# VHH binders against q9vpf9, part 1

Scores and structures below are computed, not measured.

Target 1, 373 residues: q9vpf9
Amino acid sequence: MSMSIDSNKLLLRKGDMKLDNYPTCAVEALTRLETLIASRNKQNMVMQIISEFIFLERTPKDGDVRKSQALPISQMNLFQEFQLIIALIEYFSRPGRDATRNAIFLSLFGSHLTPQRSKLLSRLISTAVSGSVAPLLSSAGTWMQQVGCKTPLSLEVAQNIVSDFISYSRKTPEQLKQLPMVGPHFAANFMVAVADLYLNEQRSPTLNPPPDALLDTITEWMMENPTLCQASQQPLVLPAGAIAMPFTTPLAGLLRWVVLAPLVSNRSAYSNLHLSLLRALQQLVSSGESTALPSQDLMQIVKSLQSYCARLAESKTDPQADAAYQKCMERFAQAVQIALSSNCITNQIQLLCLLESLPPHKLMKIVIEAHKK
Below, numbering starts at 1 at the first letter of every chain, in headers, positions and changes, except where a header shows other numbers; antibody chains aren't numbered by Kabat.
F, E and O are the ipSAE of ESMFold2-Fast, ESMFold2 and OpenDDE, as the mean of both directions, binder to target and target to binder. V2 is 0.75 times the mean of E and O plus 0.25 times the DockQ between their complexes.
[cut] marks letters that were taken out.

## First folded at step 1 (VHH)

Design b1 (framework vhh_nb_b201)
Fold by ESMFold2-Fast, scan of step 1:
Order: structure tokens, then C-alpha cells, then sequence
Structure b1 (fold): chain B 373 residues (1-373), chain A 119 residues (1-119)
């Protein structure tokens, strides 16, 4: 109904919702959430409706276990999961306010995401990518930013996209070629997540190296849509319980990945990606876009290289490792030169001092001296 | 070219039975999940049953216990055995192929076969 109601009346109106016709009850719940989501004092009702009528969850009995430590268990069978994915695709495709859709998406898939909801989220996003569902991808992109693009939640989403579209492809997947046009914010945040996923997991014996098709896909995206590497540096208002993490632009994340790649791989696909990133950075600098590559992100690259050099100093040197380091520094120096030419880098003196602390490299020395006024 | 062709529909009295068949061609049938949907006059299309490539089956609550979905990979055919038919089962029944990249989407549909259950 369309009348304002108090807390007691909300429970009575919830009693009108039935579980006997799934996914109709989930669709009705989503519509009801549009009026409830704006009210902070009704957050518990929002969570209860989501748990009960959308995900069909129940909390285990507390006989021998504390309720506060119990994870909700989804009662959905595989078919109901399928029905929910379709219902969510339809819901997020409807005309409406972006703020409301984004708030509902965040409420469905917040920072305390259960394994069942995480699995559904990955399937939902992959379906939206396949079907070019722009409004849902917009909400997913915003969700990744709100929970953090480098958090386990975002990395799992990125890994599932790679698995679903890329892992068995020999060339750039057709389904992903349109993603920058359909969902640019999601594509941008996916690039941040995937760069961090492979950068941090490259030393894991259990994670396969990134496929060439992934690197080629991102290279094509950057060459055709260089503005994708931009992202707002605005502070995030994180969901309750989320760990605050620094926001990284796609350009910064991808650059860190390609700069450090020679330490683990000599594949030419990384060189192609590097060149596309330099082109994108040059275009942004030339247009006066000063926030594309923040000094904090450049300093993180320095710290990563310092850590690598410290580990090499602890063990005896491998001549191949020195060659790899020189390639890292060449790529990094090229990017730093373009970034510093913008004259908009904050804490430039601190950045230059950190760069000077790295083992010597001819091009980096030239770049430092050129900006050492 | 992917083709799905339904058959076996017709007129039957309440309490009777019908077996629907869907002959598939133009793709590797055994690798895809297949499903049945129906559309009653003046209503939206609704799910009836699905069978995965591995043989797992799922049914709408309204038909569970009365309908049985099965497949014959040697004949590239999916079947819907309908028992204890009710007037409310009257609808056009459609065969569908599940999308190969995502088991939760249906990307090809047949022309449909009419089922009419008299009271």
C-alpha cells in the first residue's frame, strides 16, 4: 500500500508477504525495500525482509551455538537460485533512481556476505555482463567501489568473470568487447580488482597465471576507451563492518601490475598493456586531468620495489632478477615522467626522494634530475 | 542453425495424461540443459521443468509430483510426461535450450504445442 507506517505496522504488512510463490515474494520484497531503504531506523526490517523473502535464509538453532556467531543458511534450491537471478535482472533493469537501486544492491550484497550470497552475486554479475544489463552493471560497479575494489569480495567477483569469460578463450572474448560501453564504471573497477588479484597471487602455487586473453582484453579496452582509467578519488562511505582500504584508480592499479610483472613473467602481452597505459596517461595529462595517477599510488609502487630489493639482499642475487628489476624500472620511469609533466602531483618532493632510494636505473635518474628543482 | 520442435500436445480430459516431446537439432544436445515453459491464455509465460546435462531435474511447485522431465541424448530429444492433468494446466507448452555460457539462461525456444484439458 502507499501509506506511511510505524515499526509495529511494518511487521503486520510483512505478514501479507507469502513464500508460496517464489520468486514473486522476492519481487514484492524488492519493491517494498524502495520505501524502506531511505529510513535508517528501519535497517533491521530491511535486513529481515532480504534474508527471509529474497534469500530464503534461516538462522541455525542456538542450543549449543551463540546466535551472534551463526551464519544464516539459505534454503534455496538450485532452481530458486535461478529464479532469483532472473528476478534481480528484471528488477535492476527497471527505470528508477540510481541512488535507490545502488542502496538496495548494497543491502543485498553487503560487506558481511555469506558464501551463498557471494555465489549468487557472481552469477548475477556474469549474467548481466552476458546480457549487457547496463543498470545492474552500474549498481555492481558502485557496489565494488563502496566495499572496496581490492577487498576479497571484489577479487572474488573479478576471478569469476575471468573464469566465466576468459579462462578457455584463445582471443579477446566477444561478450567482454562491449563492456566498457555498457558498464564503464564496472569495467573500470573490474580492472582495479583483477590487477590486484593477479599481482598479489602471482607468487601462489595454486593460482594460474593470468591468461593472455585477459591482458589482451584490457589492452583493447584501454586503447579504445582511454578515459576508463579515470576514477574518482573521493573518500568512500563504507558499509558497517567493512575495512577501510585506499581507493586506487584503474590506471594506478594496472600500472602497478605491469611495472611489477617482469619480476614473474616475460610475456609480451604485458608490454602491450604497458604501452596502452602510457598512451592513456599521456592523453589524460594533455587534457589537464591531474587526478588520474595520484602520488600515493606511485609511492605504493616504490614500496613494492623496495620490498622486492630487500628480499633479494637477504638472499644471494640471481642475475636474471637484476635484469627483471631493470625492466620494472624502465616501465616505471616512463610512467613517472609523463605523470610529473602534469605539474599536479602532490608531495612531489617526497615522491622524488623515495624514487632516489631505489637501486640505480639510467632513465629514472634522468627523470628525477629533470624534476628536482 | 539451432532448431527446437515440440510435439505431443492435444485435447485431454481432466485426470488424463499426455507426453510432450522436443526434437533438437543444430547443436551438441548432450552438453546443454533443456527446459519446458508454458503460457496460459492472457497470462505470462511460466516455468514448468528443467533437466541439466548431467540429468538433475527441477520442477515448478504447481506440477511437482505430477510431471516428469526426461531426456534421450541418443535421439536429441527432451520429454515432459504430464499425469493427473487439471483444467488449469491448459496452455501452450514451449521447449527451451539453456544458454551455453550460463546454465541459468534460456537462449532458444521452440514454436510451442497446445495442451487443452477439459473439465
Amino acid sequence: as target 1 above (373 residues)
Amino acid sequence: QVQLQESGGGLVQAGGSLRLSCAASGFTFSSYAMGWYRQAPGKEREFVATITSGGSTYYADSVKGRFTISRDNAKNTVYLQMNSLKPEDTAVYYCARLYSGYWYEFDYWGQGTQVTVSS
Scores: ipSAE 0.000, ipTM 0.108, lowest interface PAE 21.9, mean pLDDT 76

Design b10 (framework vhh_nb_b201)
Fold by ESMFold2-Fast, scan of step 1:
Structure b10 (fold): chain B 373 residues (1-373), chain A 122 residues (1-122)
Amino acid sequence: as target 1 above (373 residues)
Amino acid sequence: QVQLQESGGGLVQAGGSLRLSCAASGFTFSRYAMGWYRQAPGKEREFVATIYSGGSTYYADSVKGRFTISRDNAKNTVYLQMNSLKPEDTAVYYCAARPYSYLDWTPYFDYWGQGTQVTVSS
C-alpha cells in the first residue's frame, strides 16, 4: 500500500517536471530524492527518478524482469552533460544532511557506471578538486570506500586525478596542496587507490615507480598532515540500516612503496615518506586499530622481495651484500616491529615464516626472534 | 527459480570447529554477493559475514578472527569456516544472496536458504 501511495506522488510530481527545461528537472529530482532515499522500500523509485530526470536515460521495455540490471541508454548531449555537472556542484555545495547527500551520491554512481555516467563522475570529481567543493569530496570519499578503494571504479577515479593534475607537473600541484584539509576522507582513499597502481607486481611485471610529482604530493601530504591516515577511521555517514564497507588506510600500500623503492629509485622523498608512515602507524596502533597493516599486504611485500632476490641469484649476486636489498629490509623491519608489538597482525606465525624465508638481515632477524615465541 | 541450500550444521563442543556450505542455483553465482546470517532463540536475525563478487569480505565484530567466509564460483558454493566456537554461536545459520552488486549502497539480501542448525555445547 505504501508503494501505491508513493507511485501516485511520483505521478503528480511528473506534472511539474519538464525534460525540455534541463537541468531544472535534475535539480528538482535531487531535492525530491531527499525524502525518498531514507526508505529502502522506495529504492526502485529512486533509481527510476535518477535514470529518467537526472541522466535522461531510457530503459528497454518488456525484456527484463530485473530492469535494475539493464544498461540504460543516455539521451544527454554534451551541453546537457556540462549543465548537469554545474547542477551537481551547486547541489552538493548546499548545507544539508550529510547521510542523505552521501546516499544520493552512492545512488547516482554506486551500482552501474555506464560509460557516460563514468565520464561525468570523473569530470565532477576533478571539478570539485579544482573548486575545493568539500561536501562533494566528502561524498566521493564515502563512495570510494563503499565501492572499494582498490576496485576498477576507484582506480579509474585515481588515474583521472593523476592524468588531470599530476601528469605534466614537476612539483606538487597547487590544486592538490589543500586537498587533505578540504577533503581528508577523499584524500586518504585516493592514496589507497593510487598506491595500488605503482611499485606493485600485481599490476605490472616491472616495479614502475609513481611520477615524481605524485610521490612529492603524497610525501608532503603525509608530512604536513600527521592525522591524515586517521581520516579513513572516521565512521561513514550513511542512512540507518546501511552496512558500511570496512575502511582501509593507505599505510599498507605506501609501505610497499617505501620498502620496494630502493630497488628502482634513490629519491630522498621515499625516506621522508617512510618516517611519516612509521609515525602514522604508531598513532593508529596506539588507538587500538588492528587493521592498520593487514598480514596479506605484508606477505605480498615479502613475495616481491623474494622475486628480486631470485633475480639477483641468477646474476650470481649475494642478496645479503646488496645495498638496495639491505635498505628495503631495514625499512620493512621497522614497520613490522611496530605492527607486531601492537598485536595488530592476525596471521602472525605465517607472516614470520615468510619473513624468515628471505635472505638474512640483522634487524629483521632480531624482529623475527623477538616475536617467534 | 533461485534456490539456496545450506549444509554442514550439527552439534559441536565449545572450542570446536564446523564448516558450513551453501549450494546455489538459478542465478549467475559469480555476479552476486553472498552472505551468512544467524538467528538464535528469542533474537532477531543477525548478520555474520558477507563475501562480494570481487572476493572482498566483511565480518560482524562478534566473529572476526574466528570465522572465515569463502566462495567457489566453479561449484556455485559459499562456505563459512567456524573456528573456536562458543555457546553464544548456537543458532540457525542462513545463507543469503543479493542480486545487486556490492557497489549499491543498500546492503539488503533478496534470497534466503532454509537454514541449518548449529548447536555449541558448553
Scores: ipSAE 0.000, ipTM 0.178, lowest interface PAE 16.1, mean pLDDT 79

Design b11 (framework vhh_nb_b201)
Fold by ESMFold2-Fast, scan of step 1:
Structure b11 (fold): chain B 373 residues (1-373), chain A 123 residues (1-123)
Amino acid sequence: as target 1 above (373 residues)
Amino acid sequence: QVQLQESGGGLVQAGGSLRLSCAASGFTFSSYAMGWYRQAPGKEREFVATISSGGSTYYADSVKGRFTISRDNAKNTVYLQMNSLKPEDTAVYYCARSTPEEWLYYLRGFDYWGQGTQVTVSS
């Protein structure tokens, strides 16, 4: 909706707001953001309103040369945090335009997230999952796409969901079963984030191995919702100045994780996940859809395996390492065979050349020769 | 430290033949795809041929049927046999170690290059 010039005079200014009676000031601020966010020239005012009246943050005073070096400090107590979570859930549950809701969510949590806002975001999303708050989860999914599903921000959200529902919380994996139905875009982006989180397991010694319950949950999601893996780059209506980040499809991210998993772990839960991914890929090929598994992602798996093989060549012969590599190649060859059979893979010649740059594997050689022409 | 050193370039008449060699060191040669690229004066570098670790070969359309890429893993060397040379084949020929990033983003992006060897074909 366009706004008339005269209606601007009826809007309450920032100076008319008071911090009295929380969360009333936060609710009032959210209502004003609907109008202000449509104006590119009001972005500074939007950020100040969010910081001051929604998150109760102290910001450095204007004109302070060091203001960019001081992080905002939230004055919210635990009860006020709870009140804000309720206010946000109520706000995002209101009928309205997805573009407006998503713009507000991005403005609240953006790409420059303080530790306090990050903690609140995690609690908000966890509460939305428990309460099946579909509109909020939709906005969270869009936010993950906008900031990038493999960025530290998205990885932290993924880690907190795993913690809350699987590993260390009173919540249960059962509460995640509804997520693909309630918030499919969020579920899809969560899978991309969690796959990347655990692919970096060897580089993050403080990260525990993925729980079997997590792998089982994702396997069930993929078995029951094969179309979930089709969530790749979605058309987005973004606020002025926002930049959409490219992201990997869930199928591509999960496949990379499962193919490389034998290098770190030998668990049956990965084999079950792998089979669910092959089934999903076969269904996409049969339906004529090709967006779930780009050639670029397959080439990235080759790069990872090349790096591993180069490292092995610098060490002594290890029978366990060879067995791990053979398992990786077996899983990868099965996926490549299905993908190439689709006739939807771009840069097929380059991909085949890269695949054959890897140390010999019997099944992969058969696959390459079948598609070499 | 990765090193690639080309040899075998020179001056030949149209219809003639040359064999280029690239000696590689500082990495596990047998585990990498190797390629040949060329750059004519005033033009961008152009893909010529590549060979995978398994021996699969791919050629630019302009050289198919005339050029043959091969490798000797025991000698850590990749070769380019050039037959039926044309004046249009005149260029500096570069040996390159092929990486996924080269193919993933742009053919101009390269992991490691040799210094190049000049091939001049007279009419």
Scores: ipSAE 0.000, ipTM 0.100, lowest interface PAE 22.1, mean pLDDT 76

Design b12 (framework vhh_nb_b201)
Fold by ESMFold2-Fast, scan of step 1:
Structure b12 (fold): chain B 373 residues (1-373), chain A 123 residues (1-123)
Amino acid sequence: as target 1 above (373 residues)
Amino acid sequence: QVQLQESGGGLVQAGGSLRLSCAASGRTFSYYAMGWYRQAPGKEREFVATITSGGSTYYADSVKGRFTISRDNAKNTVYLQMNSLKPEDTAVYYCAADYSPLRWYLTGEYDYWGQGTQVTVSS
């Protein structure tokens, strides 16, 4: 510690961090954080202290109504929260290294957030979407992948975007039309997160379709931005020493949507989305991407279809249900054919065996036979 | 303005326990970063433990698992619970406070220091 203190004395030339005029003191704290990130010493302790100062956090005082909750509480009033959001947007909009911005974002919004910081993060990101604040959205996208796109943290961010921009809209919101161009990595990771919330039997025994406006938004994004799945696989600009989370794409989750959709919906948007996904998958396969669509994700779709077929067997047989299943299998067979044509699928024999366990479908049988060597 | 007064020091046998207290005056205690430092005869002053305004705690490697720092904002007091004491823990223990939550860590300069309390650990 003595060596870290001495090193920091050389880097920090101006006065102490004091609780003065908010949010000016928070902006000064962010500037000091940037200087410390550039230092040779790993200073997680210092970064934590600075982040607590920025959010005006303290331990509960005796007699406070939140004392029994045993969590740090923010002293910020609603106006100060607004001031901090504006200050953060201005700060992240400054020219600088992406790795530094991403390190600061991770220091402020780590893997274990207090309720206060979580609410502020949601408001910050929604404000950045509304204002098309590209640098902040870039850092948010990187943060989602760093903490995991399907974790509660990323899902809460995704749900707040749905709540703020989609839930009460009848068509694609104007505010979201530019998002794939302004923040492609954030848009891609948002789709990874949100795809997991709908048409997923692991989250609901009934296949809940996404809101119409959400489906239309994602469909338009995929149709107009064919490289969007490639954006989600781009190397992350991470700070030195950061642990990289595995690359993820929205392809698997959205493929589950279009494959299972005929069971609950006849909307034409699913057909358009399906064609866009096949095009994206073909481009990734053609580029040599072995992780474009993992066998584990394909196997999970098989299991979802098996669950549906088991439910039908327990219930009354319906000609409409058979027609729906045939459409599911046609869409799935087309995606499987492209994925298998890459010759990079792991556990291919197991995948083919699982596919053979599904009720017969002409195109799927042809695909299986073509790859059963 | 803040004044610091340590108490709880004394002579203890190796393996024993001792609890140090530091009473602070001032209306803004909850915003201060509070720390404990020690200085043995003939040695430089060294960091022991700190607690931030937000309640995060940090310890020197030599005391991790044995010492616990805590604060009571209602009483304007910070505590250092010292367990499994060793002869090398013998030192004058100082309480330090800074209204600037990072100054004490970054500069080694502190706005406020207590007078110190002697801890002697016999073998």
Scores: ipSAE 0.000, ipTM 0.259, lowest interface PAE 17.0, mean pLDDT 78

Design b13 (framework vhh_nb_b201)
Fold by ESMFold2-Fast, scan of step 1:
Structure b13 (fold): chain B 373 residues (1-373), chain A 124 residues (1-124)
Amino acid sequence: as target 1 above (373 residues)
Amino acid sequence: QVQLQESGGGLVQAGGSLRLSCAASGFTFSSYAMGWYRQAPGKEREFVATIYSGGSTYYADSVKGRFTISRDNAKNTVYLQMNSLKPEDTAVYYCAATPYSEFLRWYESGYDYWGQGTQVTVSS
């Protein structure tokens, strides 16, 4: 049978919920959470309901969630896990309030993920990508922004998308070609996460470079959808008590990745990505706007290069003679030239001073001198 | 709810030792690089030490050989053992976390989470 939920004008009483049938009990629990999630003092009950009726991580006592005991391992079998994924796809596809769905998604898959929930989240998102489930991808994109696009949670999501769709593909997979149109916010935050994943997870320039199909996919996305940087700037609607995380645009994140890539990998596939970013930036500045590459993001790239040059100086290596540094500066100088030509960069004098603090590079010196008025 | 909570600061005589602790919650601690920064009155915040998820450590030249950074993944805690303390070590010490970033760890904007700080005062 179905799980019974007794309500009186949205008031839910003790003992009204039953664990009779799966996944029906999970679906009815999600419906109950729509009422409870708005109340700050019910967060403990929300977490217990999720654990007991959705993930089967607690043993009920006398039908009272407050008396349930935590289990070390979820009691879901593989078929129930599949049923839950399908139920969640269906639930998040229902018409309703985006803020409520986003709050429920954050409650299900917040920063306190067990390995089991983390694996289910990855399967859920991959299923949503395969099925072009726009509402769920919207909630997933918001979740990535809420937990932080550069956190291990978001990086794991990005890595699983690469594993599931890209690692065994010779070209951009068809379902990923549509992703910027179906889930622009998710696509934007995925690009921020994947850029950080490949730049910062690898310890050595020779260790596990990104697949060519990944770089090709992002290149196509940026060429066809330069407005993805604007989609990633959507207002963040936080549930009560949530902490706002710093936000990075896809162009800023991808530019940082492609500029710093020679320090960890000498991959020619980055050249196409670099050119697509320059084209996207040029299109934005031609529209009288360069919000996707503000001065603060350019200054962060300068700081990364300063840190690298400090390491080279410690080993008595001349940065001007370092081939990796030369490639970084060449790519960076081209982006800086386009950004400065917009006349929309704030703190231009400070940016120019920071750029001059880097070891000299021929093209960058020309760019700096051209913009000293 | 992500939290970093420092403890173990206080007053100590020159040549003495202190052990700072930073208890972390709300993220997968074992996957994060952890760092210590300090800020003395009227000065810029400066890097002290970092430890990667894999256990590799890096130190500022001013503390190398005197300070030791370590972590306990079972307790979600990072430690800073400070030996042979000098009056120049007087500062507020901050714990910081970043998701496995080799390029971002060397400056403030590379860290996603920060604690509120703990005061260390070394008297001559």
Scores: ipSAE 0.000, ipTM 0.115, lowest interface PAE 18.0, mean pLDDT 77

Design b14 (framework vhh_nb_b201)
Fold by ESMFold2-Fast, scan of step 1:
Structure b14 (fold): chain B 373 residues (1-373), chain A 119 residues (1-119)
Amino acid sequence: as target 1 above (373 residues)
Amino acid sequence: QVQLQESGGGLVQAGGSLRLSCAASGFTFSSYWMGWYRQAPGKEREFVATITSGGSTYYADSVKGRFTISRDNAKNTVYLQMNSLKPEDTAVYYCATRPYLYGSEFDYWGQGTQVTVSS
């Protein structure tokens, strides 16, 4: 059904919105939010409109709002959910200010995120990945930075991408091959999230290894798009007086994951990922660009290896005879060598002292000695 | 209201050519992959070709080198150029769209267009 511009303005004016013709009313509500989001004192009205006309979570406050055949989000059938997802994709694909769309996306899925909204968000993002919906993926990438890339919300999104595109694939899916070009910030933040997700599993007594297709996908991304490791280095622009939250880089997260991988797996896919990360790091150093490996992230790897060595001591295993530890140290020494050669590592003396506290490894000893002052 | 409408089917001699069109409405066409499937009498519906939102194309082995899928995002239309047609290409041809490859149970289908190849 098409409507005239005059009828649409009357329908949405001053909160006189109707639940008739869902999901058209949701699209009209999204358009109304563009005006409201610019007004700093109307946040409560924004949240009410979202709840009443987009997700259908609350009893409408306006007595003139008609009840439609549309079901609330807790009871949405698959067809109605799909109609809403299509409406959202169409809305976020329209020309407009990126800042406004990002603010609306955060309002939809940032605060008051219920299990039902979380499920819809995951389906929306997977649909956008499959359809290469660049504007929506851009907003989703910004959303992941705003809520935190290693939070349960971001990890759930990452896990759903793995489930939807990777778990049943023998090779890298075509839709995912294009993701670094279509949505670079989303791809970067996805890598941060997935590295943390599987790093946590490596520390669990029960191990669920990542699919080889996931490792291969990230390897291809890093080989074809080395600059992707820089995509999340820019801090979020915050209002005056707010405390800046630290940002993470894909390279730092992926390196930590791949260095510690030998503790649980000897699969060649991890070696291929490691080599792609070393290549990306070397390219950054050679071009004179800022390092993507902060000393804090390298120090966290040291702490993980110290904890592992303490467990080896309890089992009376010599770290120098432990194949897993030796492989971890080999990968770590290679990355540290390249990183230190950049002369951009902060707190280098503290890092070198921490590295010396680890049980000796031939290559790491050479790297440490080469960079002592 | 996702709508898909096929056209361009008909009767053609073996070795001939046909161009099928599918007009789409009710969704953001440029953001969706589009595909062609066919169903011959007494057989299950089989994949023919797909084109991604990014323009990448994939074909069933039986049609590679003979069929070409393309899209016009300005016209919300997907095309299937069929060359060197064989009697075994006789089927109802369906236009389809799917939001994502895994985890989606929704394939939107057109009503189909009949292609008959005489020997």
Scores: ipSAE 0.000, ipTM 0.105, lowest interface PAE 20.9, mean pLDDT 77

Design b15 (framework vhh_nb_b201)
Fold by ESMFold2-Fast, scan of step 1:
Order: sequence, then C-alpha cells, then structure tokens
Structure b15 (fold): chain B 373 residues (1-373), chain A 122 residues (1-122)
Amino acid sequence: as target 1 above (373 residues)
Amino acid sequence: QVQLQESGGGLVQAGGSLRLSCAASGFTFSSYAMGWYRQAPGKEREFVATIYSGGSTYYADSVKGRFTISRDNAKNTVYLQMNSLKPEDTAVYYCARDRYDFWSGYLPFDYWGQGTQVTVSS
C-alpha cells in the first residue's frame, strides 16, 4: 500500500505544481482522494499534500501545514479561484458515501482556516446554495455541527449567506425558499448560527441589524417545515479544555433570539417570526416530539432576562413598567405554556423556580400557577 | 486577556465554614454576571451559585441557605461564603464569567479559573 501512495504522490508532484495547469491539478488531486484516503497509513500526510495542490498552498518551512500560522495561497487569481470553486462543486456532486464526502470536507475545511481559505469556503457554500447542490450542502451542514454552529467560522458562513442572498433583496430568493428541502441539515444549522449572530450584535460593532427579509425567510421556513426545529447542535469535537455546551435546537435558538429581541429592537418582523415559532412548537408537542425545546435553553432565556433586570435595577427602573421587558415576558410566557403542557420538560421544578425569580408578569404568573404540582 | 484566579480552598471538618475568592482581570467586571461551579471526582461540573451585575443572586437547591455569593466591583472580586459544609460538598470549585449575560453577549464558552480544592472531612 505505501508503494501505491508514493506513486500517486510523485505523479501529483511532477505534473501538478504548475499554475498554468490549474485547475487540472486540483481535479486530479480530488479524483485520487478516495483511493489515497483508503490507506490507514499516512492518511493525514496525504491529505496535507493534496490540500496544497487543491488550494495552491505551500508548506511552511517548519514542515507542518496544520500549525496555527497563516498559510498563503500561491498567486491564485480570481479566474483560478472561480475554476477551483467549480471543481469542488463538481467533486461534491458526484455519487459516493456521505461519510467519505463529509470526511473530505472536514479535511479541507477544518476548525482553523487561513482568511483566504475561509473566503473560499464561504463562496463555495454560497455557490452550492445558488445551484442547489444537495450533497455539498449536506457536508457543509455536518461541518457546521462538528466545528460548532455558534463558533466564529459558522457565524461567518451565516453572515455571508445573509449578505449574498438576503441583505439587499426585496423578496426571498427561490434558492433560499427551497434550501430546507435541498439541504435541511445546513438550513437548521444556519438558523442556529444566524440567531446567535444577531442576538449578540454588540460583539461586532460593525454588524448591521438583521434584515426584515431574513426574519421573513426563517418565518416561511418554520411555517412550511416545523420539523427543522428538532436538529441537534452539539459539536462532535470540542476544543481541548472546553466545557461541554448544552444541546441547542434551531427552535430553541430562534426562540431565545425572538424573546430577547424587544431589548434592542421594536421591529414587527420579529412578531411574525415569534408566531411561526409558537405554531411550530405547538405542532411538535402535539405530535409527541419532546426534544425540540430543551429545559436548559429555557433556563438560558431566564438568565438573560435576569441580567437585563439587574441592569434596570442599577438605573432604578421598574421592570414592571419597562415596555421592552413586558414584551419579552409576554413572548416567553406563551412559549413556556406550550413547552410545559408537553409534560416532557426535564428539571421542571428547577425551571419553575427560575421563572419565579423574574420580576412578576401577569401572563407568566398564570402560566407558572397552572403548572405547579 | 480574561483571567480568573480562585483562592480560599482547603480542608475543613463537616459543619465548618470556608470563604472562596475569585480575582478577575481583563474585562469590565461590573458589567458581567459571575458564577461558581464545582466538580467532584468523576463527575461533570455542576452549577453552585450566580450573582448578576445588579446584585441579584441564584443558588442550586443543594446549597441554598448554606452558601452566600457576593461581589466587590471596586476589587474586581466575587466571593462564595460556604457555611454548614457537608462531605458531599467536596469538589474543585471554579469561578466563571457567565456566558448567558445578555449585556456581555452570549459566548460559546465561559471563562473559567484554574479551580480551588475544597475537602470536607466527616
């Protein structure tokens, strides 16, 4: 097996390092990926070499391309970048095992990327959305789950989708309307990422408020495909020393965003999204689905509202007279009512105790009293 | 660079008291909720107590009435006063900046200190 790998390595080296032969060298490297990966020996080394041909990157003089230093793309012009994206689209459109496709995608686009490779990934995914490239979007969805849907890389991908398809559109493009059917896993993970992106606008002073078209698009997706709400978002591989994150679903992430939205925005598009989420939650609860809104996600909403009320206390403002807090609590009480009526909430007593710690709200008090044992 | 450093742990007999301190640096301390978590051998980290920027507090049921969390914004320090200690309180205690604070933004991971060992003998 080592002789076959060495032969393939020599062929890639001799013919494939010439820029005038690009993207033929990338296509050749992609064609050989499955054969080369089938070897249990030298697999990581082979992937590093193939990545150099695919992205026209040079190994740093210290010999380790996986180190946390910026790796330059060697003189790739805009036309070569376009040709590479087309070659990757063609490769990921071919029939094959999902596990192999996903492993290759993760090997090409890991958790640490150069700025140029991140840009290429974003353009690749946008092109796949435009062309409805289901196999690539499936791999991208798995990639988002594995690197984490709330990580800077996933947020960058989400922001680029918003920029490319939504920010300046008067109507949701057909490609985005079809995205839940073409790439449901990617659509679900995109919703988690975008909810986190816009919930935490203060982390990025240059981030504009979410377009109404984004809220309208997600509202339409939820109305048509309520089962998208059930996808798990836990990362499969955690960074060394990281604390395990609570599992979050798209419904939980979107609900947290919508419930807390009145604290920073009075836009009516959030009310439409809120109603679609309540409908989705009600349908999932009625069908016996208990995993769509975990109790930990509801407890996170409570903690955010407690922090807001602490800020009001610092400014001597009464939460019961605060319009923003009242609107947040109204939306939250409606969601809690549906969730608790499912009788599937773990740690219900702890959740009720946390809810009682919030400044009183008329509807929330009724909901709490209805569910006390 | 966010740094959290715990101190005040040690060995104490059941029924005794300890006061833990957490010195924070690298961020606007007064703007963040602060929490205490603990990890017993072979277990995941569990919540103990939190204090919000405005002074509101929340406690795990297992420690409510026995532990008191407080903060001193002038010293960038959060405290955990532990009374009526039980052998089951034995754990490494960690100070954390709360990732769920709306005003600080939700972060994927909390900032954690290195921990301080509390051992309660029976």
Scores: ipSAE 0.000, ipTM 0.112, lowest interface PAE 20.5, mean pLDDT 74

Design b16 (framework vhh_nb_b201)
Fold by ESMFold2-Fast, scan of step 1:
Structure b16 (fold): chain B 373 residues (1-373), chain A 122 residues (1-122)
Amino acid sequence: as target 1 above (373 residues)
Amino acid sequence: QVQLQESGGGLVQAGGSLRLSCAASGFTFSSYAMGWYRQAPGKEREFVATITSGGSTYYADSVKGRFTISRDNAKNTVYLQMNSLKPEDTAVYYCAREIYWSGSYTYYFDYWGQGTQVTVSS
């Protein structure tokens, strides 16, 4: 028999939050959420408990619509923030009830994510990476998939990992070398996010170019852990009450990023990443996972190149821009050759027609001709 | 009292189009994000598209550029326009009321419709 919601509220109120009782009230709140999180009609109460007893937030209590749109302000001091991170690491490291804990992680960081909660999430994940806290990284990976790997929240998490472990490094940090083994789902989703983040290095005026150490790290991950791109890496333990959000393999995003990279960057580190991705693609198609690189993703690359060529035509002849396009087409042709050779592309004729619409390239012409029959 | 009723499913040839409708009742429709999800035979239920109360739309990569989600708050109805249908789009399509929407993500669904079958022949 489960406890009623009123009994849980009464018990929580008897242990009510005081600044000198932290983090005990947060730990008790997390335990109470295990009972409440699966309830269809108690989710407003879940969010209120999280705001008041875990993050110590002041929420607008006015009936004014303008005030109800204001972001909550956390009253936590730096020591309490540290205490919360330790409490969350301990909580998410406990065995069992993975679906429930994943739902709690989503509730903590999925909805109404303030700048303060975003900062705490980044610190929490970086601490888990440093400490190889596999269960928490599993929950973080599931969270990233549920919120969407290409959303602003996921891109911010990816950027913070780059900032904390990769920026200013000359080689892959030791903690990150083990990440695909410790948290494969988080590593895979991180790669989806970072590929989208850096697809256009100049898209954001505040975005720094990707460090060479980032490209080298991903290259090492792909070479040493080829299963990272398999669909079977999708989490089996969904948050309680959640529906499976789409899983995108990191391969599609990474290939699009590497193929289009010559348009904005001449760095040779992209060539090494490209070769590791071709190897991963070949291994995946040979294992029967032809859906790892959907035709739709290849068609998106074609459209990006078409747009670039249209702009190039307006700019007159530029030898550097032509050289960049040739490098893009060479990498793209190599990826298309592997994908088409698998004979698993349902819209092969449509893809070939779109590829023929691009300005001619020697290798791509050979690939098209070989598969047109 | 919350009810969601899907319609518009059926048999269609590859390359064809279908428009799904979801009639909602028993709640303030305009205040909630609404989503479409699908379940193919032998697979788990997956996200297709979401439209927020403010009208912002989000799509699964597999349907982006082919499917369009829209809503009519006066009629308490959410729609899914499906173009360039593929055999792999064959699934039961479900309408869902979404809660705790924040920007481009969701994490809970209170209510589901009964689903409508979409079959795409090759």
Scores: ipSAE 0.000, ipTM 0.134, lowest interface PAE 19.0, mean pLDDT 75

